VH-VL binders against Very-long-chain (3R)-3-hydroxyacyl-CoA dehydratase 3 (HACD3). Designs and how they scored, part 14

Target 1, 90 residues: Very-long-chain (3R)-3-hydroxyacyl-CoA dehydratase 3 (HACD3), of Bos taurus (Bovine) (a7yy55r5to94)
Amino acid sequence: VLTPHVYWAQRHHELYLRVELSDVQNPAISITENVLHFKAQGHGAKGDNVYEFHLEFLDLVKPEPVYKLTQRQVNITVQKKESQWWERLT
Below, E stands for the ipSAE of ESMFold2; O stands for the ipSAE of OpenDDE; V2 stands for 0.75 times the mean of E and O plus 0.25 times the DockQ between their complexes.

## First folded at step 6 (VH-VL; framework fv_bepranemab)

Design d2 (from c2 with light chain E30L K35N; at its last look DockQ between E and O 0.80; V2 from the best seeds 0.00; counts 0 for: pae E 3.2 > 2)
Fold by OpenDDE, look of step 6:
Structure d2 (fold): chain C 90 residues (1-90), chain A 121 residues (1-121), chain B 112 residues (1-112)
Amino acid sequence: as target 1 above (90 residues)
Amino acid sequence: EVQLQESGPGLVKPSETLSLTCTVSGGSISDYYWAWIRQPPGKGLEWMGYIYTSGSTNYNTAVQSRVTISVDTSKNQFSLKLSSVTAADTAVYYCARGDWEYGGNSYFDYWGQGTMVTVSS
Amino acid sequence: DIVMTQTPLSLSVTPGQPASISCRSSQSLLYSEGNTYLEWYLQKPGQSPQLLIYEVSNRFSGVPDRFSGSGSGTDFTLKISRVEAEDVGVYYCMQGIDLPYTFGQGTKLEIK
């Protein structure tokens, strides 16, 4: 399993993930049991491959992620259940 | 250019439910969040809530118990319902588009023209 | 809730002269990545609010360069280098770092 590099940032009420994977189309992104599941065909550090990762959040999130695709990356936004600052992502 | 247009009744009786719809044209409803913001006559702006196309919502706690925002991607519309209205809910109601990205924007870059809703017997 | 406080609440400016509006937040609007979620909106008479500045100092598309934003932490300023008649309206600052998003009281700008 190839994992892409994922950057993260936050506001009090939302998490923002930047997945370093270019040329992504139709990624599979879901949240189940507070775990973000990501899988997509794209170009990453290991070239053109299928990349995936699973990320269990530190605290509770809403299970409806949204994403934006660019040529260079996948941007994912996750809403926190409670508005609060997290010390870490996982 | 993206355009937003509010629609709904301009008069609502106390205790009834205010219902508005925002129709988005000239652009996709995807990749943004969609907000309702109201302005009582002669007063400032109050953010009520927003919704992503995923259906995920956030509401202002001041109205959370009475507010429901929904989205209909097939119609390129999103709606506001505010229950148990009182005179305090009399305002111009605006729909707006919000942006988001990693380490970036959360601004309302496009607004509807607003629709006046009066709560009166 | 984060409280946004604008000063002044009204100002009258001679055309061609500069204007300055201050906005103070009850807590820092600084984001972990270095962004600051402070925006300025203008509501012209009889119109909807329109975005002027986002992230403290970025002019939104179509906004004249005579508008500028600055500040950090909890203190922010909107400046108009040369006020024009079309600048009349109510200016609002807004924080977008925490929910609920909150606006300042508004600053009414009039022309002398």
Scores: ipSAE 0.785, ipTM 0.939, lowest interface PAE 0.8, mean pLDDT 95
Fold by ESMFold2, look of step 6:
Structure d2 (fold): chain C 90 residues (1-90), chain A 121 residues (1-121), chain B 112 residues (1-112)
Amino acid sequence: as target 1 above (90 residues)
Amino acid sequence: EVQLQESGPGLVKPSETLSLTCTVSGGSISDYYWAWIRQPPGKGLEWMGYIYTSGSTNYNTAVQSRVTISVDTSKNQFSLKLSSVTAADTAVYYCARGDWEYGGNSYFDYWGQGTMVTVSS
Amino acid sequence: DIVMTQTPLSLSVTPGQPASISCRSSQSLLYSEGNTYLEWYLQKPGQSPQLLIYEVSNRFSGVPDRFSGSGSGTDFTLKISRVEAEDVGVYYCMQGIDLPYTFGQGTKLEIK
């Protein structure tokens, strides 16, 4: 099981994740128990493989992530439960 | 290409619920966020809230207790309900589309033509 | 709420002359590296608002190059290098970095 490179940014009300995978197939992206679950087939740093990771957020988030696939990455937006600035993602 | 059109009653009685629908044509409702913005006569613009196609919403706190925004992907529509209206809710109501990417977007690239809603007894 | 203050609220310009509209925010709009969520819209008479400039200085598709945006932090400017008759309307700035998203009061541009 391989983990992809993940970057993040934020506003007071939202978190933005960039998952560095291209040619993504069969994405499974969900939030349960305040943990983001990600699994997909794609082309990443270790070639064409299945990539997976789990990420427990620092504070509470809403469970409905929004995502879209682009040519070079998976963009994920997560709504914070409380509008505030986070010092870190996890 | 993409067009947004508001529809709904132009006259609503005080204390009732204002209900509007925005129909999206020339494109899919998926992969965007959808907003309602209103403009009282002779006044400026007020953002009311938005919804991602997934159903996640954010509302202006000034109307949060009275507003509901919904999306119906099968009809390529999203809607506004504003409960307990008063004369202060008289305005032109616009629907608008926002694209988004990593880091988020906050701008609205397509707007409906607007529909006037008058709250009058 | 972030308050957006536009100056002037009204201006009258001779065709072919430049125009400048200022927008000041009550808080910095700079958030992410290189990201500043400040937009400009034009509402022509009897029409819906239309996007002119996004993220301070980027012209939206189809917007004439006589429109330009600049600024940083809390102070922003929309410039029209040569005002045309079609530029008549109300200009709004908007911030989108904190909820609720808020607009300036509007600046009415008229032709002399």
Scores: ipSAE 0.331, ipTM 0.828, lowest interface PAE 3.2, mean pLDDT 90
ESMFold2 (binder alone), look of step 6: mean pLDDT 91; pTM 0.937

Design d3 (from c2 with light chain E33Y; at its last look DockQ between E and O 0.84; V2 from the best seeds 0.66)
Fold by ESMFold2, look of step 6:
Formats: sequence, structure tokens, C-alpha cells
Structure d3 (fold): chain C 90 residues (1-90), chain A 121 residues (1-121), chain B 112 residues (1-112)
Amino acid sequence: as target 1 above (90 residues)
Amino acid sequence: EVQLQESGPGLVKPSETLSLTCTVSGGSISDYYWAWIRQPPGKGLEWMGYIYTSGSTNYNTAVQSRVTISVDTSKNQFSLKLSSVTAADTAVYYCARGDWEYGGNSYFDYWGQGTMVTVSS
Amino acid sequence: DIVMTQTPLSLSVTPGQPASISCRSSQSLEYSYGKTYLEWYLQKPGQSPQLLIYEVSNRFSGVPDRFSGSGSGTDFTLKISRVEAEDVGVYYCMQGIDLPYTFGQGTKLEIK
């Protein structure tokens, strides 16, 4: 199981994830039970491979993430259920 | 070029539900967030809420108990429903688009022409 | 809610002269990762608002370079170096750091 490099940022109402994969194919990105599930084929630090990770959020989020593929990365936006500042992601 | 066009009844009776649709042409509704902003006659702008194409929404707390924003990707449209309207809801209603990126955005780059909705008996 | 206060509320400018509009927020619009959630819009008479400046100082595509934005924290300024007739309208600042997103009350620019 290969994990990609993942970065995050926030506002009081939203979370932003940056997954460092390019040329992404077949992305599977969902939230269930307050856990983000990510799996995709793409080009990362270990070359062309399948990359996967799971992430349980610190507090409640809305289950409908959005994502878009860019030249260098997958950007994921997640809405917080309650607007507040998080000291950490998980 | 992307164009947004509001449509719906221009006159709504008090206590009823205001319903508007924004039709997006010249581009896909995917990969953006979509907002409703209103402007009472002779007054400033009020953001009402937005929706991502996933269906996830955030609303202005001032109207959150009465507002529903939804998206229909098959029709390339999103909509506004505002229940229990009063004369205070009389305004020009704009639909607008925002792009988003890592770290988020808050600006709206394309706007509809606006539609005047009058709440009167 | 974050209150956005614009000054002046109205100004009259001779063509070719500069104009300056101030916008103050009741809270900082910055987070530590360097992004500031402040925009400027122009609503020309009878038209929808149009984006002029995003993230304090970035001109949107097609906006003339006589428009510039600056500021930080809670204090922001829109400048027009040489006002032209097509610049007439109401200018709004907007914050988007926290919900609800809020606009200033507007500054009406007129030609003398």
C-alpha cells in the first residue's frame, strides 16, 4: 500500500486537502463514518502506482467532499459540520 | 463563454416560497461552487449561501432556517428556495459562480443578470 | 458577523483624477498561511456586480491596470489612478474568511 504526500489547510468552515499525485486515473474519494477514503492510480513519489490512504477527521464533517484534479495534485474540499478552528486534522 | 441566467416568478405572495433557477450555459456546472446573492432595491449586497456540485451547502445564518440551495447536474442548473417570504425579501436575486483551490476562495467571477422578485399581496 | 465598513459612501471625481476607497473589517481577514479573503466588486448602473480585485491586490482578467488594491489585516484600499467615465458605479468590498460572507455598504463613484 503506497501512501501519497498529503497536506492540509483550513478556514473555520472548510478543510482543504492537497494530495500530491499527477496524472490521476480512477479516483475513488469518499467520506463514510467521518473517515475520508482515498484511492487512485497516479504518479507520485514512488512513480506510477496505486496510492491509497484513510483519514479519520478530528471532528464531524459533512459527508460530501468535492475534488478536482490539477497538473500536480488532487485538491479536496470538505465542509465542517460546525464552524470552528481545528488544532489538528485527525 | 460561461453565462448564468436566473429564471422564476417575479412576484411572490407573503408567506409563500420564492423559487428561482440558475441555468449555466457555455460551461459545465462541475468543479465550481455556486451562490445566491441578493440586493434589496437601492441597497447593498447580501450573500445567501453557496453549494458545491456534491450537494454540500453553507448558508447565511440570517436566512438559514428558510433557504435551500440545490443543484441538478443533469440540467446544468442550481436553484434557490426561500420559504415564508415577507416584504423584506423583495430584492434583485443574482446567481454567481466561484472557482476554488487549495486554501479555498471566496470570490465570485461570473454573475447572472439578476432577476427582480417582489413580495407583495 | 464580520462588519465591513467602507469610506467614503459617495465620492465625485473629475475625469483623469485619482480616487481612493477604504474598506475596514471588524476582524482580521488573514490566516497564518498567507491568504487574505478580501475582494472588490464594481456594480455599474443597471448591471450586475463584476469582480475587480481578488485576494486584496490581484486584478481579475480584463480589469484595467489603473485599478489597484492594497492593505492587510483589517484595513484595505482600492485605488483608481485615473478615473474614466466607465468607472461610474458602486464599489463593494467583500470578506470571505468566515460565514456569513459579508459586503461593505458600497461606495458610489460619480464623475464631476
Scores: ipSAE 0.620, ipTM 0.898, lowest interface PAE 1.6, mean pLDDT 92
Fold by OpenDDE, look of step 6:
Structure d3 (fold): chain C 90 residues (1-90), chain A 121 residues (1-121), chain B 112 residues (1-112)
Amino acid sequence: as target 1 above (90 residues)
Amino acid sequence: EVQLQESGPGLVKPSETLSLTCTVSGGSISDYYWAWIRQPPGKGLEWMGYIYTSGSTNYNTAVQSRVTISVDTSKNQFSLKLSSVTAADTAVYYCARGDWEYGGNSYFDYWGQGTMVTVSS
Amino acid sequence: DIVMTQTPLSLSVTPGQPASISCRSSQSLEYSYGKTYLEWYLQKPGQSPQLLIYEVSNRFSGVPDRFSGSGSGTDFTLKISRVEAEDVGVYYCMQGIDLPYTFGQGTKLEIK
């Protein structure tokens, strides 16, 4: 299983993930048991392939992620259950 | 160009539920969050809450117990319900589009014209 | 809640002259990845608010370059280099770093 590079940022109430995977269409993105599941066909660091990752968040999040696709990346926004600054993502 | 238009009754009785709908045209409801912001007569702006197309919501704690925001992607609409209204809820209610991106935006870039709602017996 | 405080609450400006509005937040709006979530909105008489500036200094589409935003941390400023009649209205700053999103009291700009 290939894993894409994932960058993250935050505000008090939201997490922002940037998945470095280009030319993605119809990604599978879900949150279950506070774990973000991502799987998609795209072009990553190891070329065109299926990329996947699972990320267990440090604190509780809402299970309804949203995402935006660009030619270069997948942007994912996750809502925190509680508004607070996280010291780390996982 | 994206346009937002509020609709609903302009008069609501105390203790009843205020119900408004925002119709979005000229653009997809996807990839944004959708907010309600109100303005009492002669006063400033108060953010009430927003919803993502995923259905995830955030509400202002000041009204959280009375507010419900919903989205209907099939109609390109989102709605506001505010229960147990009082005179303090008299205001112009605006719907607005919010944007987001990695480490970025949280602004409301497009607004409806606003609709006045008066709470009165 | 983050409190946004604007000064002044009103100003009267001669056309062609500059204007400056200050906005102070009760806590910093800037964080480690370099983004500062401060917006400016203008509500012209009888109209809806409209976005002017986002992330402190970025002009929204269609906003004239006579508008500029600056600041950092807790202190921010909106400047109009040459006020025009169409600039009349109430200006609001807004923070977007934490919920609830909160606005300043508004600054009413009038023309002398």
Scores: ipSAE 0.575, ipTM 0.911, lowest interface PAE 1.1, mean pLDDT 94
ESMFold2 (binder alone), look of step 6: mean pLDDT 90; pTM 0.935

Design d4 (from c2 with heavy chain D99P; at its last look DockQ between E and O 0.69; V2 from the best seeds 0.00; counts 0 for: pae O 7.6 > 2)
Fold by ESMFold2, look of step 6:
Structure d4 (fold): chain C 90 residues (1-90), chain A 121 residues (1-121), chain B 112 residues (1-112)
Amino acid sequence: as target 1 above (90 residues)
Amino acid sequence: EVQLQESGPGLVKPSETLSLTCTVSGGSISDYYWAWIRQPPGKGLEWMGYIYTSGSTNYNTAVQSRVTISVDTSKNQFSLKLSSVTAADTAVYYCARGPWEYGGNSYFDYWGQGTMVTVSS
Amino acid sequence: DIVMTQTPLSLSVTPGQPASISCRSSQSLEYSEGKTYLEWYLQKPGQSPQLLIYEVSNRFSGVPDRFSGSGSGTDFTLKISRVEAEDVGVYYCMQGIDLPYTFGQGTKLEIK
């Protein structure tokens, strides 16, 4: 299974993830038990393939992620359960 | 061009539930966040909460126990319900849209015209 | 809650002259070199609010260049280089760095 490059940023109440895949097809993006589940067909570092990863967050998040596909990436927003600064993502 | 329009009853009795709908025309409600902001007569603005199209919400703690914001993407609508209203909930209620991007935004680029809701016996 | 304090609360300006409105937050609206979550809105008489400036200094589409925003940290300013009759209304600053999002109390601008 291939893992995409993932970057993140934050505010006190939200997390922002940037997944470096283009031409994304059939995205499956969900949060269960505080774990982000990502699977999609797209163009990444190893070309056109299926890319997948799982990510357990450092602290509690709300389970309904929002995402949108851009020309170069998948942008994901996740809301924190408590407004606070995180020292790391996981 | 995107337009937002509030609708719902203008008069609500104390202890009942205030229910409003915002209808979005000229564009989709996908990939934005949607907010309710209210303004008591002659006073300033109060942000009540927002919803992403995914259904994820955040509410102002001042109203959190009484407020529900919902979205119906098939109707291009989102809604506000405020339970157990009192005279203090008398205000003009605005719906508003915010853009969504990596790194986040917090501003509202399009607003509805507002609808006056009076809480009175 | 982050408190947003505007000064003055009321402002009367001769047409063609400049105007300046101050907004101060109870804590910083910026993190590192990233975004600063400060906006300005105008509510003209009988209308809903409209976005003027986002992220301190960016004019929203269609906003005349006589409007400008500046500031950093906790201190922010909206300037109108030449006030026109159409600028009458109440100006609000807003922070969006943390929940709940909060507005200043408003500054009413009138023409003398």
Scores: ipSAE 0.451, ipTM 0.860, lowest interface PAE 2.7, mean pLDDT 90
Fold by OpenDDE, look of step 6:
Structure d4 (fold): chain C 90 residues (1-90), chain A 121 residues (1-121), chain B 112 residues (1-112)
Amino acid sequence: as target 1 above (90 residues)
Amino acid sequence: EVQLQESGPGLVKPSETLSLTCTVSGGSISDYYWAWIRQPPGKGLEWMGYIYTSGSTNYNTAVQSRVTISVDTSKNQFSLKLSSVTAADTAVYYCARGPWEYGGNSYFDYWGQGTMVTVSS
Amino acid sequence: DIVMTQTPLSLSVTPGQPASISCRSSQSLEYSEGKTYLEWYLQKPGQSPQLLIYEVSNRFSGVPDRFSGSGSGTDFTLKISRVEAEDVGVYYCMQGIDLPYTFGQGTKLEIK
C-alpha cells in the first residue's frame, strides 16, 4: 500500500487536508467511524500508482468530506462536529 | 456574473415556519458554500448557517434547533426553513455565497438583495 | 462565540477627510497558515452588504484603494484615506475563523 504525503491545516470548525497526489481522477473519499478513507490513482512520490490512506481523527468529525482536485493535489475539507482547535490531527 | 435572489413570503405568523429560497444565476451552485444571513430592522447582521453543495451544513447555535438549510443543485437553488418563528425573527434575510473554497477564504462575496420577512399575527 | 466590538459606532466625516474604524475580537483570528480571518463589509443605504476587505488587508475586487485594512491578532482597523459620498453606510467587521461567524455592531459613516 502506497501512502501519499498529507498536509493539514485547520480552522476552529474545519480541517483541511492537502494530499500530495497529482493527476487524480475520481478518488474514493469517505468517512466512516471517524476515519477518513482515501484511495486514488495518481502520481505521487512513488510515481503513478494507487495511493491510499486511512486517518482516524483526533476528535469527532462530520462524515461528509468535501474535496477538490487540482493538477497537483487533492484538497479535502472535513467539518468538525465541535468547533475547537485541535492540537494534532490524529 | 453570479447573482443571488431571495424569494418567499414576506409575512409569517408566529409559530409557523419561515421558508425562503435563494436562486443562483450566472454561475453554478456547485463547489461553493451558501449561507443565510439576516438583519433585524435597524440592527446588525447575524449569520444563520451555510450549506455546501454536497449537503454538509453548519448552523448558528442560536437558531440551530429551528433552522434547516437545503440545496437543490438541479434548480441551482438553496433554501432556508426556520420553524417556530416569533417576532424576534422579523428581519431582512440575505442569501450569500460563502465562505469561499478550500484555501482559507471565508468571505461572502455575493449577496442577494435581501427579502424582508415580518413575523406577525 | 467570538465577540466583535467596533468603535466608534458612528462617525461623521467631511468629504475628502480620512476615516478610521476599529474592530476588536474577543479571540485571536489568526489561522495556522498565518492567515487572519477578519473581513470588512459595507452596507450602503438600502442595499445589501458588500465585501470590502478580507484577510485583514486584502481589498476585494473593485474596491477602491482608498480603503485599507490593517491589524493582527485581536485588533484591526479599517481606514478610508479620503471619504467620498459613496462611502456612506454601515461598516461591519466579521470574523471568519470560528463558528458561528460573527459581525461587529456596525459603524455608521455619514458625511458632514
Scores: ipSAE 0.017, ipTM 0.699, lowest interface PAE 7.6, mean pLDDT 91
ESMFold2 (binder alone), look of step 6: mean pLDDT 92; pTM 0.947

Design d5 (from c2 with heavy chain T53Y; at its last look DockQ between E and O 0.87; V2 from the best seeds 0.75)
Fold by OpenDDE, look of step 6:
Structure d5 (fold): chain C 90 residues (1-90), chain A 121 residues (1-121), chain B 112 residues (1-112)
Amino acid sequence: as target 1 above (90 residues)
Amino acid sequence: EVQLQESGPGLVKPSETLSLTCTVSGGSISDYYWAWIRQPPGKGLEWMGYIYYSGSTNYNTAVQSRVTISVDTSKNQFSLKLSSVTAADTAVYYCARGDWEYGGNSYFDYWGQGTMVTVSS
Amino acid sequence: DIVMTQTPLSLSVTPGQPASISCRSSQSLEYSEGKTYLEWYLQKPGQSPQLLIYEVSNRFSGVPDRFSGSGSGTDFTLKISRVEAEDVGVYYCMQGIDLPYTFGQGTKLEIK
């Protein structure tokens, strides 16, 4: 299983993830038990392959992530259940 | 061009539930979040809440206990329900589209024309 | 809640002259990743609000270059270099860094 590079940012009320995976189509993205599950076919650091990661959030999030695809990356937004600044993602 | 149009009753009795629908045309509900913003007569703007196309919502705490926002992607619509209304809820209600990207984006780039809702017995 | 305070609340400007509106937030609208979530909206008479500026200084599509936004931290300014009749309306600043999103009181711009 290959893991893509994931960058993150935040506002008080939501998290932003930038998955470094190009040419992604129809990614599988879900949140269960406060864990983000990501799996997609794309081009990453190890070339064209299936990339996957699971990320358990530091604090509680809402289970309805949204995403946008670009040619170069997958952008994911996750809503925090409580509006607060996180010291870390996981 | 994307267009938003509010619809619903213009008159609601006190203690009843205000119900509005925003119909989006010329664009998809997907990839955006959708907000309700109201404006009492002669006053400023109040953000009520928003919903992502995924169904995730955030509400203004001032109305959180009474507000429900929902989305119907199949109809390209999203709705507002505000329960237990009082005269203080009399306002023009706007639906609006919000955009986002990595790092966040909060602007509302398209707005409906607004619909006046009067709470009166 | 973050309180947004605009000054002045009303402004009368001679066409062709500049205008300036201040917006102050009760706390910083910046976060460590470098974005500042301050927007300006214009509500023309009898119309819905429309986006003018986002992230302090970015003009939204179709917004004339006579509009400019600036500021940082808690102090922000919207400037109109040469006010035109079509600029009449109420201007609102809005913060989007924390919930609830909050607007300033509005600044009514009129033409002399």
Scores: ipSAE 0.860, ipTM 0.950, lowest interface PAE 0.6, mean pLDDT 95
Fold by ESMFold2, look of step 7:
Structure d5 (fold): chain C 90 residues (1-90), chain A 121 residues (1-121), chain B 112 residues (1-112)
Amino acid sequence: as target 1 above (90 residues)
Amino acid sequence: EVQLQESGPGLVKPSETLSLTCTVSGGSISDYYWAWIRQPPGKGLEWMGYIYYSGSTNYNTAVQSRVTISVDTSKNQFSLKLSSVTAADTAVYYCARGDWEYGGNSYFDYWGQGTMVTVSS
Amino acid sequence: DIVMTQTPLSLSVTPGQPASISCRSSQSLEYSEGKTYLEWYLQKPGQSPQLLIYEVSNRFSGVPDRFSGSGSGTDFTLKISRVEAEDVGVYYCMQGIDLPYTFGQGTKLEIK
């Protein structure tokens, strides 16, 4: 399995993820049991491949993430269930 | 050019549910977040909440127990329901669109023309 | 809730003269990674609000360059270098760093 580079940021009510893949095809992005599931074909550090990761959040999130594909990355926004500052993502 | 239009009854009885629909034309409801913002006559603006195209919502805590925002992507619409209304809910109701990116955004770039809702017995 | 305080609440300006509107927040509108969640809107008489400035200083599409925004932290300013008759209306600042998003009380700009 190839894992992409993933970065994150937050506000009190939202989490933001930046997945460093370009030319993304067939993205599958979902949250089940407080785990983000990501799988997509794209161009990353190991070239054109399928990239996948799973991420269990530190605290509860709402289950429907939103995402946008850009030229260089996939931007994902996740709503926190409770507005609070997280010390870490997982 | 994207346009937003509010629709729904202009008169609502106290204790009933206010229901409004925002119809989006000239663009898709996808890839944005959608908000309801109200303005009592002669007063300022109050953000009520927003919804992402996925159905995920956040609400103003002042109305959180009474508000529901929903999206219907097949109709290119989103809606507001506000239960148990009183005269204090009399206002012009605006729907609005927001774009977002990594790190989020908070601004609303397109607004509907607004619809007046009066709560009266 | 974050309180947004505008000053002045009303102003009258001779056409061609500058105007300045202050907005102060009860908490910083910056987070550690560089975004500042402060917007300015104009509501012309009988119209919906329209976005003027986003993220402190960025003019929205079609907004004349006589409008400028500045500030940081908790203190922000909207300036109009030369007021025109079409600038009449109520100006609102808004924060969007934390829920609920909140607006200032509004500043009514009139032509003298």
Scores: ipSAE 0.570, ipTM 0.883, lowest interface PAE 1.6, mean pLDDT 91
ESMFold2, look of step 6: ipSAE 0.477; ipTM 0.867
ESMFold2 (binder alone), look of step 6: mean pLDDT 90; pTM 0.936
ESMFold2 (binder alone), look of step 7: mean pLDDT 90; pTM 0.933
OpenDDE, look of step 7: ipSAE 0.854; ipTM 0.949

